# VHH binders against o26223: the designs that were tried, part 189

Target 1, 191 residues: o26223
Amino acid sequence: MKLLWTSQHIKVTVHIDGKVSKMDVLEAIKTRRSIRKYQDREVPEELIDKILDAAMCGPSAVDERPWHFIVVRNREMLEKIPEVHPYGAMVKDAPVAIIVCCDSSLEKIPGFWVQDCSIASQNILLAAHSLGLGAVWTGVYPLEDRVEGIRRLFSIPEHVIPFSVIPLGYPAENPGTRDLFDPDRIHLEKW
Short names: E, the ipSAE of ESMFold2; O, the ipSAE of OpenDDE; V2, 0.75 times the mean of E and O plus 0.25 times the DockQ between their complexes.

## First folded at step 11 (VHH)

Design C107 (framework vhh_7nfr_2)
Fold by ESMFold2-Fast, scan of step 11:
Structure C107 (fold): chain B 191 residues (1-191), chain A 124 residues (1-124)
Amino acid sequence: as target 1 above (191 residues)
Amino acid sequence: QVQLQESGGGLVQPGGSLRLSCAASGFTFSRYWMSWVRQAPGEGREWVSSISYSGGWTHYADSVKGRFTIARDNVKNTLYLLMDSLKSDDTAVYYCAKHIYSSRPKTQDAFDIWGQGTQVTVSS
């Protein structure tokens, strides 16, 4: 027996023996969807802390861990994001957003901070999903107009690069899961 | 091949005008900040101007502000520098450079692709 909840609770598998299991990692990866519609409901600070803990557990090049995070709950600030990010219209309707940033002073290998911040962003999406929340990654870097717009809006210093804006909330939409496995993209031994 | 090729340099008298062009190939020009950097005889390289990938933001060195205009054409993959009220101090080789990431690079390490340069001489 498997019961899937994507609204307010984590995905749960109920065993006949009376045991309850939380969503496993593979199921979380396969069932996570971009969520752009949110309930008018506050996300507890404790859940944001759990999500950021997961974000910081990602691997990074030479363990440089260049990420910094801005947590935005202020409605006026959230409403200004779409003015500098054309694909961020949903952010104004979210109860909270996380801005993933790179502190370039922490960079040990040039360019790998992009991969580091991508991993942190994906961990935020997976952790949010596992906790019954919905989120979407809206791209900032490498689009310089978005980088500079977000930098000005949140007073981000020159040596720090905003990478992504991730609105989060309790889902107000429930998209179905996708079957994305394509064996034609797998090559054995050579291209 | 990935390259930047400058043109439009030459000899001009003080107070004159000149338009430099930089043709870009081998990368997605419309996604990067671009700069003009100059080197006067016997001097180090000096940053002149930068433009965002969309053209919405421009930055200028104090020495050229109000006299030079940076522009770009993303359809033609071309960067421009329009130089007005030229002074003898503007005499230099002018280089086109592609930014790696920063909007206002402070060192040469902020650029990954450089052109070969075009000579501008301001003399009577």
Scores: ipSAE 0.000, ipTM 0.120, lowest interface PAE 17.4, mean pLDDT 84

Design C108 (framework vhh_7nfr_2)
Fold by ESMFold2-Fast, scan of step 11:
Structure C108 (fold): chain B 191 residues (1-191), chain A 124 residues (1-124)
Amino acid sequence: as target 1 above (191 residues)
Amino acid sequence: QVQLQESGGGLVQPGGSLRLSCAASGFTFSRYWMSWVRQAPGEGREWVSKISYSGGWTYYADSVKGRFTIARDNVKNTLYLLMDSLKSDDTAVYYCAKHIYSSRPKTQDAFDIWGQGTQVTVSS
């Protein structure tokens, strides 16, 4: 029913035609939450382009920028992701997912591609949130079965490593925000 | 020059242990999957183990699983094979090999650089 899709007016007021008119960086960081329920509404290509632009602006070790991205909109392919990713059940209900990959041939410093792809993944989450979308990071690397399942499903070459699968869409849930500041984790001058 | 140089082979009694090393030079060692491949007298080459460029992924042939451990040191550009509970059937020349590209067990692994080999003999 249509009524099941229209009950959350507070979030809707912030999201005008898929755009958030104003959100500064600290607000985006503090209010971003993992979103696993999506409206039955397509995400415009222009918003995906903005999100991927932000992803590529992350810092990387020795500026190696090893990331590649697969954008998945095909519902048949989205429905197959949970078969190879047991915690990716929500992906089949998302209008789109981004697979963050590392091209190992671009790595200049051993092991830092994990941090590089983590930064790209976080930038995707923040950019999506700033644009009125919801997203969640579902882990692929370093879990062997997930890495090879995703590789096989999307015909990813052996020198490319799938790192994360990030479904995104207009949010159909509002988990609220968290107060996570803990001053006991801050040490001045010494441990 | 681009090269791989194995060391650590020798004569060992059944049930003994050996540590093989492979020193890499002339390429960015840390960017490539590496393998150990062996050749027993009168037999073809048999893949033994492989390790991802970060060391986060390792694979083993069924014949050595649980007895051998592959490791790497990307600071020293060195590949290792720690061989435990050695059997007479492990007698072979052991080669260090660089993969062109690899991320999972495959029947058709491709290598572009090979070491000269180190002899392992398991005998009473």
Scores: ipSAE 0.000, ipTM 0.098, lowest interface PAE 20.1, mean pLDDT 84

Design C109 (framework vhh_7nfr_2)
Fold by ESMFold2-Fast, scan of step 11:
Formats: structure tokens, C-alpha cells, sequence
Structure C109 (fold): chain B 191 residues (1-191), chain A 124 residues (1-124)
């Protein structure tokens, strides 16, 4: 079965720190960190649905919205990802991963699906962070070996391109925040 | 010294079996995908089989599916090819090769370390 959002019939009680859920947009952007260590704790389906809803709200070239998502919770499948993605070792320790894909049949402007799927991936990271979860973007496209490996592992059709693998869960690490502002990269009026 | 050393080749009758071994040294064998590649007299190199880091994933060329089995021992740093129901068209030099990428290879340039090869001759 495809994951279908049905808020009316699914009820889960989640205890979240109220201050985390009140994070403003700038705070979320500034404090989001890549999280690679997860608690051995289930992520409720309702939170995944919220994250995927946010993923689909990104801007898309000529409104093509080419994204499809695979939600992976099966331990056996998560354990196989590192064999086709060498920098995806942390995926096997996550309770769930989302694979962001492009359905090329939905593409209206050549090449803009990469930007569309990048935006969807970043929205997943920000939404997860705002809900008290941790996540990390592991790259698949444009590395053809990883694209082929992920395609084979998840029975992805020829016309669909796996773009990123994003493991997520309740964080088991807190790397702190970074100050990355660099005024030397800002040019006024001209280069 | 980084090297791959094949053994186990020889002359065998059609329908017979052979087991090839490849001893790896000088690199962390357990981290890499490995392949067997063969070259028949006067022909180009043909990919035969690949195995993932853990041995959990194996791939085979259509010409050998159901007859050959690829395996590895990460404690002994050894790659194997078990060949059953050998045919005359399996006659070739068999090379052990280390992958650059963690997927089925598209070209021979996706390997960075090659063995010297071991001759397999299938003839009555």
C-alpha cells in the first residue's frame, strides 16, 4: 500500500516539549543540524504525514511537482541501504527513512526536477526539526551508482529517479548550533 | 602492497565444476564491492558477477545466472566464484577486480585494482 494521509482515523499521543513546537521559521533554519544518531523509539505515522505534507508545499517549476516519496520502516530494508550507499551507514540505525524520488513523466521543464526535489528534501529536514525529530540528507542523485543501487533495492520504475535518502528519528545527539554568517560572500550592487 | 591474486583455474570437461579464489591484500577488503570479469581469447572483457561489502547483494551476467555463485569471506579477505555446469563458451581468463562504486559496473573503468587472472579451459 501507498502511504495515504487520513488524520480522521489515526490517533497517536505524542509528548513533545511545547517550546520545540513553538519554534519560529528563522530559529528552525538557524538551529537545524544533521542528526545521525537516533533513539530506539518509534516515529508516529502522523508525524511522517506532517513532514510529507510540508515536503509537497515547496515551490516547483511550472507547478510540475514531480516528487514521489518512499517511506521505509522495515529493518531489513534499512540495513541494506549502506550496501548501495557507502555514506548512508547511519540509515540502518534510524527507525524510518524517506526516499525522495522524481517521476520523470511529471516533468514539464527539463532539469528543474533536481531543484524541485532539493526543495522537498530541505523541507523534510526543517519539518522534522520543528517536530522534535532529527534527520540528515544523504545524497543519491547525481551519483549514477547510488541511483542504480537504490532503484534496484526498492523496485523503483525506470522512469522514476531516486534523489535523496533521509533517515530520521528522535535525536540521540545534540551537536549545538553554528554561526555561519560570512559578510565576505555578500556583494553590494556589483561583484 | 596492494594486490589481488587469483587461483583455482584449470582444464575441466563440459558440465564440470571449478571453484576460483581471489586473495586480497593491502586494502580493507570488507569495505568494497568485488567482481569477477572474464576475457575469452581474442575477445574484450566481460563482466561475470559482483558481490556487495557484506555478501548480502549479488549480481550475475545473464550468461552465467543459475550456474555460477559468487561468495566472499571478509575474515580471510578472499573472494570466490563457484562455477557449475561449465560450457565451452565459459573458456576465458578470469580476473578478480575491486570496485570504485557500490553498484553493478557499467564499464571496466569502474575498477581500480585488478588481479593477474587465472585461466579456465572447458574442453573435452
Amino acid sequence: as target 1 above (191 residues)
Amino acid sequence: QVQLQESGGGLVQPGGSLRLSCAASGFTFKRYWMSWVRQAPGEGREWVSSISYSGGWTYYADSVKGRFTIARDNVKNTLYLLMDSLKSDDTAVYYCAKHIYSSRPKTQDEFDIWGQGTQVTVSS
Scores: ipSAE 0.000, ipTM 0.118, lowest interface PAE 16.6, mean pLDDT 85

Design C11 (framework vhh_7nfr_2)
Fold by ESMFold2-Fast, scan of step 11:
Structure C11 (fold): chain B 191 residues (1-191), chain A 124 residues (1-124)
Amino acid sequence: as target 1 above (191 residues)
Amino acid sequence: QVQLQESGGGLVQPGGSLRLSCAASGFTFSRYWMSWVRQAPGEGREWVSSISYSGGWTYYADSVKGRFTIARDNVKNTLYLLMDSLKSDDTAVYYCAKHIYSNKPKTQDAFDIWGQGTQVTVSS
């Protein structure tokens, strides 16, 4: 007689240690760069959980918090993203990607979900950077072909709008920092 | 067309060594993490070891750590398990498995393609 294989009989051991960031907020903001090259190294689930916790802490219009997140670790699914997103070629080489979505049923103020999801996306980038990871925001909304391509690829319902795809991993590049401060864009008391 | 085929199993005495091979075909082997999973008589499947697609990252179950070495040859599309200091507890059918995710396996859902298995028996 053959033994029946069941999920209860799988023995899997995973040991992952995460660390809280020691980088201050201003340093994180100033030194974060878009990272498109990743090491062939897994990102611990604990770090993804910390990043998503940070993403959900962003402000939203009338506290509508319309965001939902899809965590993609499936290699074949990651490899299909560039087929529907022309500037997402680096996603296929990332160990994980986060798709930021808006559940339109949670929207209380028309149109502000774009700002809400932008804030969530930026928090993902900053949190990833503070944890020693690299990430890049690849735009989906408002480009209709990308929105529908991502929706179909990940079986996203019609009332949910994919906003951004953020691949992330341990960085395999170091682009350095930029001097972006422009005092001519600061006006005191009046324009 | 998509297949994993194990070889190299057999009967060995305790303290002996074996080298298992897994030949992969029908997919781009160099793009996927690979694992070895074993099943002892009367027991469920036990994850043994994983290797990243480049070979730069390897993971081992505590039961085999320091005795087994996982390796891959991306030119030959072949996965290996080098088994040293074999114990009677290592007696099992050894399966080669292709990862769905670039991550350590947590459940059976981590794998989409499995080989037919190769029997390893450690006995005097």
Scores: ipSAE 0.006, ipTM 0.357, lowest interface PAE 10.7, mean pLDDT 86

Design C110 (framework vhh_7nfr_2)
Fold by ESMFold2-Fast, scan of step 11:
Structure C110 (fold): chain B 191 residues (1-191), chain A 124 residues (1-124)
Amino acid sequence: as target 1 above (191 residues)
Amino acid sequence: QVQLQESGGGLVQPGGSLRLSCAASGFTFSRYWMSWVRQAPGEGREWVSSISYSGGWTYYADSVKGRFTIARDNVKNTLYLLMDSLKSDDTAVYYCAKHIYSSRPKTQDEFQIWGQGTQVTVSS
């Protein structure tokens, strides 16, 4: 007997004075996809502020919260990112990008800023998705060529480390969701 | 002693609905994945659906997706199968199955049938 395992998403949809969809946390996590194609449409500052508020709500090692963010809307600057990030071609077509940075002066425990900035980056992706936007995480750290390229391009000081570049906008593509649950990666009591 | 008692089967017309129940005793029901399997006349056993111990995860065979819903009540130690839009091909004896381990099964050898099943017949 061959068992076929696929998860079904739990959805909560509320229609009040027009179409208002509320996504529960589990559904948001399971339906978020990397979006690399964007509509030619501006993202309101209000939504960026909500996304950054969510980014700063992540846990951090010994509550160090080392993250800083650069919001890039300037078309000429967005068009230069692919020159220093080979897999960042989609950034030039996005209406806005967020650069997640670590201020090393805020670091209280060596090395954990990487996890802190990863958490902030994931919160940006989830918050964007929950607000009807699409986004994708493009890696910067620990690739030293990309770190230095982004630092020079945005005049980032030496004690600050660019971690990720996240373009975002209203999605112009709709990829399907993924069922990634693998019980072989779960060990009970021992390895 | 582990006991599983299926009920709720019967004769129903195509397009109809039925709710199957499985009353469980003799083990800590809330710690185990539970499944429904069926056996049609002259055929082997077919897996229908599974539900995690918390009820947070449900899985369905392609033949029943969108028509059947598996559910559980851990306070009452009861497993359910809500069947909608029934077809003649759904005619079978339905069995409630307890998994051997408290984790999701990968093969049929990892679950056990203890009850007599409940007959579902879909006919005009």
Scores: ipSAE 0.000, ipTM 0.072, lowest interface PAE 23.1, mean pLDDT 83

Design C111 (framework vhh_7nfr_2)
Fold by ESMFold2-Fast, scan of step 11:
Structure C111 (fold): chain B 191 residues (1-191), chain A 124 residues (1-124)
Amino acid sequence: as target 1 above (191 residues)
Amino acid sequence: QVQLQESGGGLVQPGGSLRLSCAASGFTFSRYWMSWVRQAPGEGREWVSSISYSGGWTKYADSVKGRFTIARDNVKNTLYLLMDSLKSDDTAVYYCARHIYSSKPKTQDAFDIWGQGTQVTVSS
């Protein structure tokens, strides 16, 4: 909607010991789950600002920061996403979605934009979870039909590559956490 | 190890047709966008056409749109350029090139691997 966007500083409430009031970082990482069912409740713009601020704080190859974001709240547009993304059916039921994009004109190291946009996508998921929201990463790149479908829907220029579509909202499901630690995947000193 | 090798060039009359091939080896061909780029005598390189991983998406330069068709065979690891209604202005060395990823497909910087080229000459 708005041409100008000013991100707000992240406001956090901390205990006297310096921990975040709701959950610490390790808890957020370990308890985050993909959420595909959302309450019929709008997400305040302030929370989207906080999530995007966190997304832009990720590391990037040679500090290229190639990411751009499209915030989609328009119901008609959200309802069209499953037409070009077969595993994005949940997007139509979300109050908002963020499309993570790479502006190829900002790319300094060939191919590292994929890692850069993956980091931004993960930060969106973690930030959403830390704020009491649920989200899921639906893959766009490198599937050419999805890339071009999303490009057409949102008038994305050819030098910009849609990477992921992340619907988010207040969760209407609570999947149990997983303990995935596998020491057999850790090698000391050498393979 | 990683190589692209063009073939199928030659001499053809104006209005004629040619089919160029590019054999890819040493990498997973089906994971890359591929392009054809040409260089006419005394001129710089000109992007001609690009094709997506599966062949579902194709792009063409305005100068060749409606006359050329880009295609690929992921089983044979081969890229093709089917050239119809050839004009004298199509005379050039034709190169196949592998896209780095998805950046700036019309610039030389968008490609990391190039073939050696195949000569196409259109004359009476």
Scores: ipSAE 0.000, ipTM 0.119, lowest interface PAE 17.0, mean pLDDT 83

Design C112 (framework vhh_7nfr_2; at its last look DockQ between E and O 0.72; V2 from the best seeds 0.00; counts 0 for: pae E 12.8 > 2)
Fold by OpenDDE, look of step 12:
Structure C112 (fold): chain B 191 residues (1-191), chain A 124 residues (1-124)
Amino acid sequence: as target 1 above (191 residues)
Amino acid sequence: QVQLQESGGGLVQPGGSLRLSCAASGFTFSRYWMSWVRQAPGEGREWVSSISYSGGWTHYADSVKGRFTIARDNVKNTLYLLMDSLKSDDTAVYYCARHIYSSKPKTQDEFDIWGQGTQVTVSS
């Protein structure tokens, strides 16, 4: 079953057998949108593996690679996430979510873990999109209430910091593409 | 109280058909994957079929593929199993089970709620 999204928007051909059409990196970046509605479809484990592989391919400060990932398919847990994450309502509707965390014990240079986990999170979004999935980055860090909420909910150790919650699924919406290029944000040689 | 109650079992001849129902109560039925699991006499529990939240995704054991159809009515809070071309080997107690996870089950531990089961006997 080929989900053909019509030509006016991102044609993501997703094969039920897990084969996805190739998307070049620039296309993935430019066409990615936050997806908050998901189809009644299972996300194959194979796709999650590919997404996590991509998540771990980003650079990190001094190659510290401080990230950990919690893959959540538990229905009860998915339902509870919105209780501690006010902007995570869509998580309860997703078949799966990835929680990106930092193990502070792996940090070599203090503070760069935010960048590292951001890169990992973005790679998750891009990989998901390239594989025909929809995802959205819901920020946890640095909001203390969200951090603590997710920590408690998933019994995350104190030295591990939840950073983002990323629900994933086959998209049930098509927000379309947008042009975010702003030449006024570009300064040549000086401000 | 969370409850699953199976019905529709009975005695049927080989080649016959049955329709099982599972009535769910005490939870938001549409928010859970559901499965049918069966247990034949003297054997362990065998996964039969699973269905996603709204029925858009289904899985079947190889032993029942092409013969059984899982369905659900979320308005009626009911899970169904349509069984066609029944064989003697399909004789078992059939259980309705609620998923812990939103995926095809890998183990019996992935279910948190079970019905009491309904007996299906396929015999000439």
Scores: ipSAE 0.493, ipTM 0.785, lowest interface PAE 0.7, mean pLDDT 91
Fold by ESMFold2-Fast, scan of step 11:
Structure C112 (fold): chain B 191 residues (1-191), chain A 124 residues (1-124)
Amino acid sequence: as target 1 above (191 residues)
Amino acid sequence: QVQLQESGGGLVQPGGSLRLSCAASGFTFSRYWMSWVRQAPGEGREWVSSISYSGGWTHYADSVKGRFTIARDNVKNTLYLLMDSLKSDDTAVYYCARHIYSSKPKTQDEFDIWGQGTQVTVSS
């Protein structure tokens, strides 16, 4: 990370293909888009490690940190995901996917693991974007057929709940950014 | 049934050229990275070249860089190795291999399907 005395933003420096990329946090949040088309280019393990490190830095209820992650790079396994996740067709086109799971044995407060795993999933999306990758969150929980399909496909034990499947890779599309600010959704001091 | 079958090997003189082909069947060829791996007499397997599933990314061993070209035809389900400026040290059995992962291989264990191999002999 690099801080500039004339800037109020923290710049993160990342090496991508020998190039140095700088993106502040607000830029990352505002420019992240769901990416469903990927280059057939290799995603280095070091970038996945950085993404998972970021995922585990999320806040969690009562610091329970119930998340576990499965990194899927096996082509045959990636091709089987759409068979158990009907709207996950893009997963088979990705070089890698991360399955975000909750280990219920780590849960300290009932029900908040959903928010915890949502935070981890979003951190994966933001971290991927900041590193020049594209990703999309495909929903698993709370759809029971998808939960059980993913569980069987990846031999996930009963006390662990698959939450999301996030394919990622170098983007092969650029949908552009959106201006989603809506002041009518902001209420000052009272509804 | 998943199969890879090499062809195009033979005897060639030093400085000559040769084109190897690998016919793939029984799987969606256009979804897999593919490699050429060779084994010289009395030696272990040496990775030669890899190509991504669209053909947009290629990697070469330093020993063949600038002399060999890897290519693929996803309509014909065929992988190619175009070998120029052949040297006696290129003498080996050449294998076509399917990647488990969409990445440059780190070890030979990252291939799950292998062809039977085609012999290339560079000699006068």
Scores: ipSAE 0.378, ipTM 0.752, lowest interface PAE 3.5, mean pLDDT 89
Fold by ESMFold2, look of step 12:
Structure C112 (fold): chain B 191 residues (1-191), chain A 124 residues (1-124)
Amino acid sequence: as target 1 above (191 residues)
Amino acid sequence: QVQLQESGGGLVQPGGSLRLSCAASGFTFSRYWMSWVRQAPGEGREWVSSISYSGGWTHYADSVKGRFTIARDNVKNTLYLLMDSLKSDDTAVYYCARHIYSSKPKTQDEFDIWGQGTQVTVSS
């Protein structure tokens, strides 16, 4: 007879200390969610290093590797981002953000840097997730006002293009997993 | 202008208690980590304690752990340091300082705003 105070709480504890993650890659891709609420907890430098290492593992057009990353921990700077990037309001509440940029002087094929930086950005999201962090990609490029605002705020040179702002931290929400597979999007041989 | 102003220092006997306050103005206090840092006569500055912007995390130097309590009131824009079981080694000028980063500090270069300090003297 179990009448009350029997709770089966499910506490998902992720062992994060900057060491190896055992999360399967397909599981990481399927379970990653955009996280916009963060714990009041610092993110160690070693985790940021691992995330950026993962970002640089992405393929790029003709191996051009056009990416640069700005790591932002400064509270005053994080609070200013929404003034020039209004859809990045959650950035002010994050302990850290990563700005993914393209150095256009490294382009070998014009215009493919967008794909290159998108790959790096997604790798940041997946690596953060595998390390027990939550993150969200907020778009900067191709919106000219956002690009110029971020460039001015962080003193980014004219030949360098800010592509995305990715706030991250230990998650303070759990939006759950979704099943998004849609076989109607799959076409065999032709449209 | 951005300013931090400490108060509550004074003379106290060993084993006594004091509460320090730091009034913040000219910035959004609730969005910054804050610290207490002290400087004893003739010595360099020593980090004492830090508190996250919401108060959810606190950190203490080993020399004060278990005796000092850092707290904040984000409605009144005030940082506190409650000091118990005071010892002569606690004699110092105590400063409040605003963090540049949302992390436990490693060096004093990680603070951009400092108060003027308040003197705490523990003497028989």
Scores: ipSAE 0.006, ipTM 0.258, lowest interface PAE 12.8, mean pLDDT 87
ESMFold2 (binder alone), look of step 12: mean pLDDT 84; pTM 0.858

Design C113 (framework vhh_7nfr_2)
Fold by ESMFold2-Fast, scan of step 11:
Structure C113 (fold): chain B 191 residues (1-191), chain A 124 residues (1-124)
Amino acid sequence: as target 1 above (191 residues)
Amino acid sequence: QVQLQESGGGLVQPGGSLRLSCAASGFTFSRYWMSWVRQAPGEGREWVSKISYSGGWTYYADSVKGRFTIARDNVKNTLYLLMDSLKSDDTAVYYCARHIYSDKPKTQDAFDIWGQGTQVTVSS
């Protein structure tokens, strides 16, 4: 539903700790890292809106677009997430988190919502990085204890499935880039 | 045609309450951040409050925090300002305005569409 000025940009202008730089799509993909340490600094609502606009631009099976998002800024609520998510300890230190959810009532083809929500989650990570923020994908689905814990904590209806929790903020760490290209995983014409 | 039209202004006594409305037409209201901006006689424009397109985020000037509430109805294409505990210093013409970029609500250049304004007078 949100309409932002984002289209036909091959290069993205990013805001990093008061500095502005340009990053192309391939550079953004190659340099994005999971960030788990955040500055004690608020993230502007405008940046969250740009990130969510990007999240909703992903492809989805038969265009079902089943994703819904919960934006959590309340400190008390952020502090409760680690109680139901063992690997979500960093969430309490983030200024904001996005919970990616699937509304199963919007599902047109069974099972593809997992790919749909994965694409939305990755777009959040890339958009955050391009805007000078750091983020990390913490898994919820398919672990039933995490799914039901998050559902209860945020009063999520029975037909909606929490998929991932993504804390984000201005990064307080700078991990180096990774060299992940492996030509042995590329097969020409057949296996 | 893109248009914003305010209503609900009037004369109220100190400590009173008032509800302002702004009817939007000619654009997809639910896709824009909206603000209320006021101008007292002989003064420049002062930003009062802003609301995100979904209504999920609201921001207020320090002078009105705790007294004013901004709200919107995206089905009716209407913006509201609920004003409680009014003071004589709240006397001004109140305008609704559409944002072109939401990070600069305090500058004239942040807005591309303005309403005609509605007068609020707080006096005994």
Scores: ipSAE 0.000, ipTM 0.113, lowest interface PAE 18.6, mean pLDDT 84

Design C114 (framework vhh_7nfr_2)
Fold by ESMFold2-Fast, scan of step 11:
Structure C114 (fold): chain B 191 residues (1-191), chain A 124 residues (1-124)
Amino acid sequence: as target 1 above (191 residues)
Amino acid sequence: QVQLQESGGGLVQPGGSLRLSCAASGFTFKRYWMSWVRQAPGEGREWVSSISYSGGWTYYADSVKGRFTIARDNVKNTLYLLMDSLKSDDTAVYYCARHIYSNKPKTQDAFDIWGQGTQVTVSS
């Protein structure tokens, strides 16, 4: 198992380094697309660790960093997510999902945790894309039924709020590029 | 460093009660699901009960449902199993175990840390 682990690690690292070196930040932002179809391939733990490291590097109001993450690889649990999240059907087909949560006990400024967890969620999407993975943000907060459903399914305490569920995997689809620049949404000096 | 230590086992008559405790140390207890697993003489391990991070969710094996209660104290880092209406079939070594994932386990691969066990003997 040591030889297999070393071989797998070397191959994964080489592929990650090659992709990362060719995709700058602006290209990652411009080419990231929501991916809902995944290959039947495991996502190495190393890549999940890199993604979560990037998630925690986001700016946070008064540096409160209220985010917590649940990494779900258990097939039975992934298959139950669509039961409590109507737009989460693709989660059952993903090899892994990350649930972004807010621990309200860490909140220093009321209400800013939504922005903090949004930033963490976006960083997960960008980091996944930069590493050759596809992901999609499925919304949980502020929809009460989804919040309570996910909370119960993963035994999340009352002071912790599930914010988003982000399935990840190697892409099995290639949606076209988008040019979304709209100068009519830019106002100089006043509305 | 990382440890689970059971206590509270012993010899009891059928119909009696026992309270098992499991003291956790070396990790953030409140962030893990916890279970009780037992092993009767000459048998494999049998999952008994699980409890979620806060105690908001509890699960029981059909063989103990209605007789056993699982509880936790996250301030004291202690897991409990309250056993009522004990039967001779409950005779086993009872182990405290930490979950790898947040759900009801039925396989040995579901746990990464185990206690040493505490013997429960129901005499007849």
Scores: ipSAE 0.000, ipTM 0.105, lowest interface PAE 18.2, mean pLDDT 83

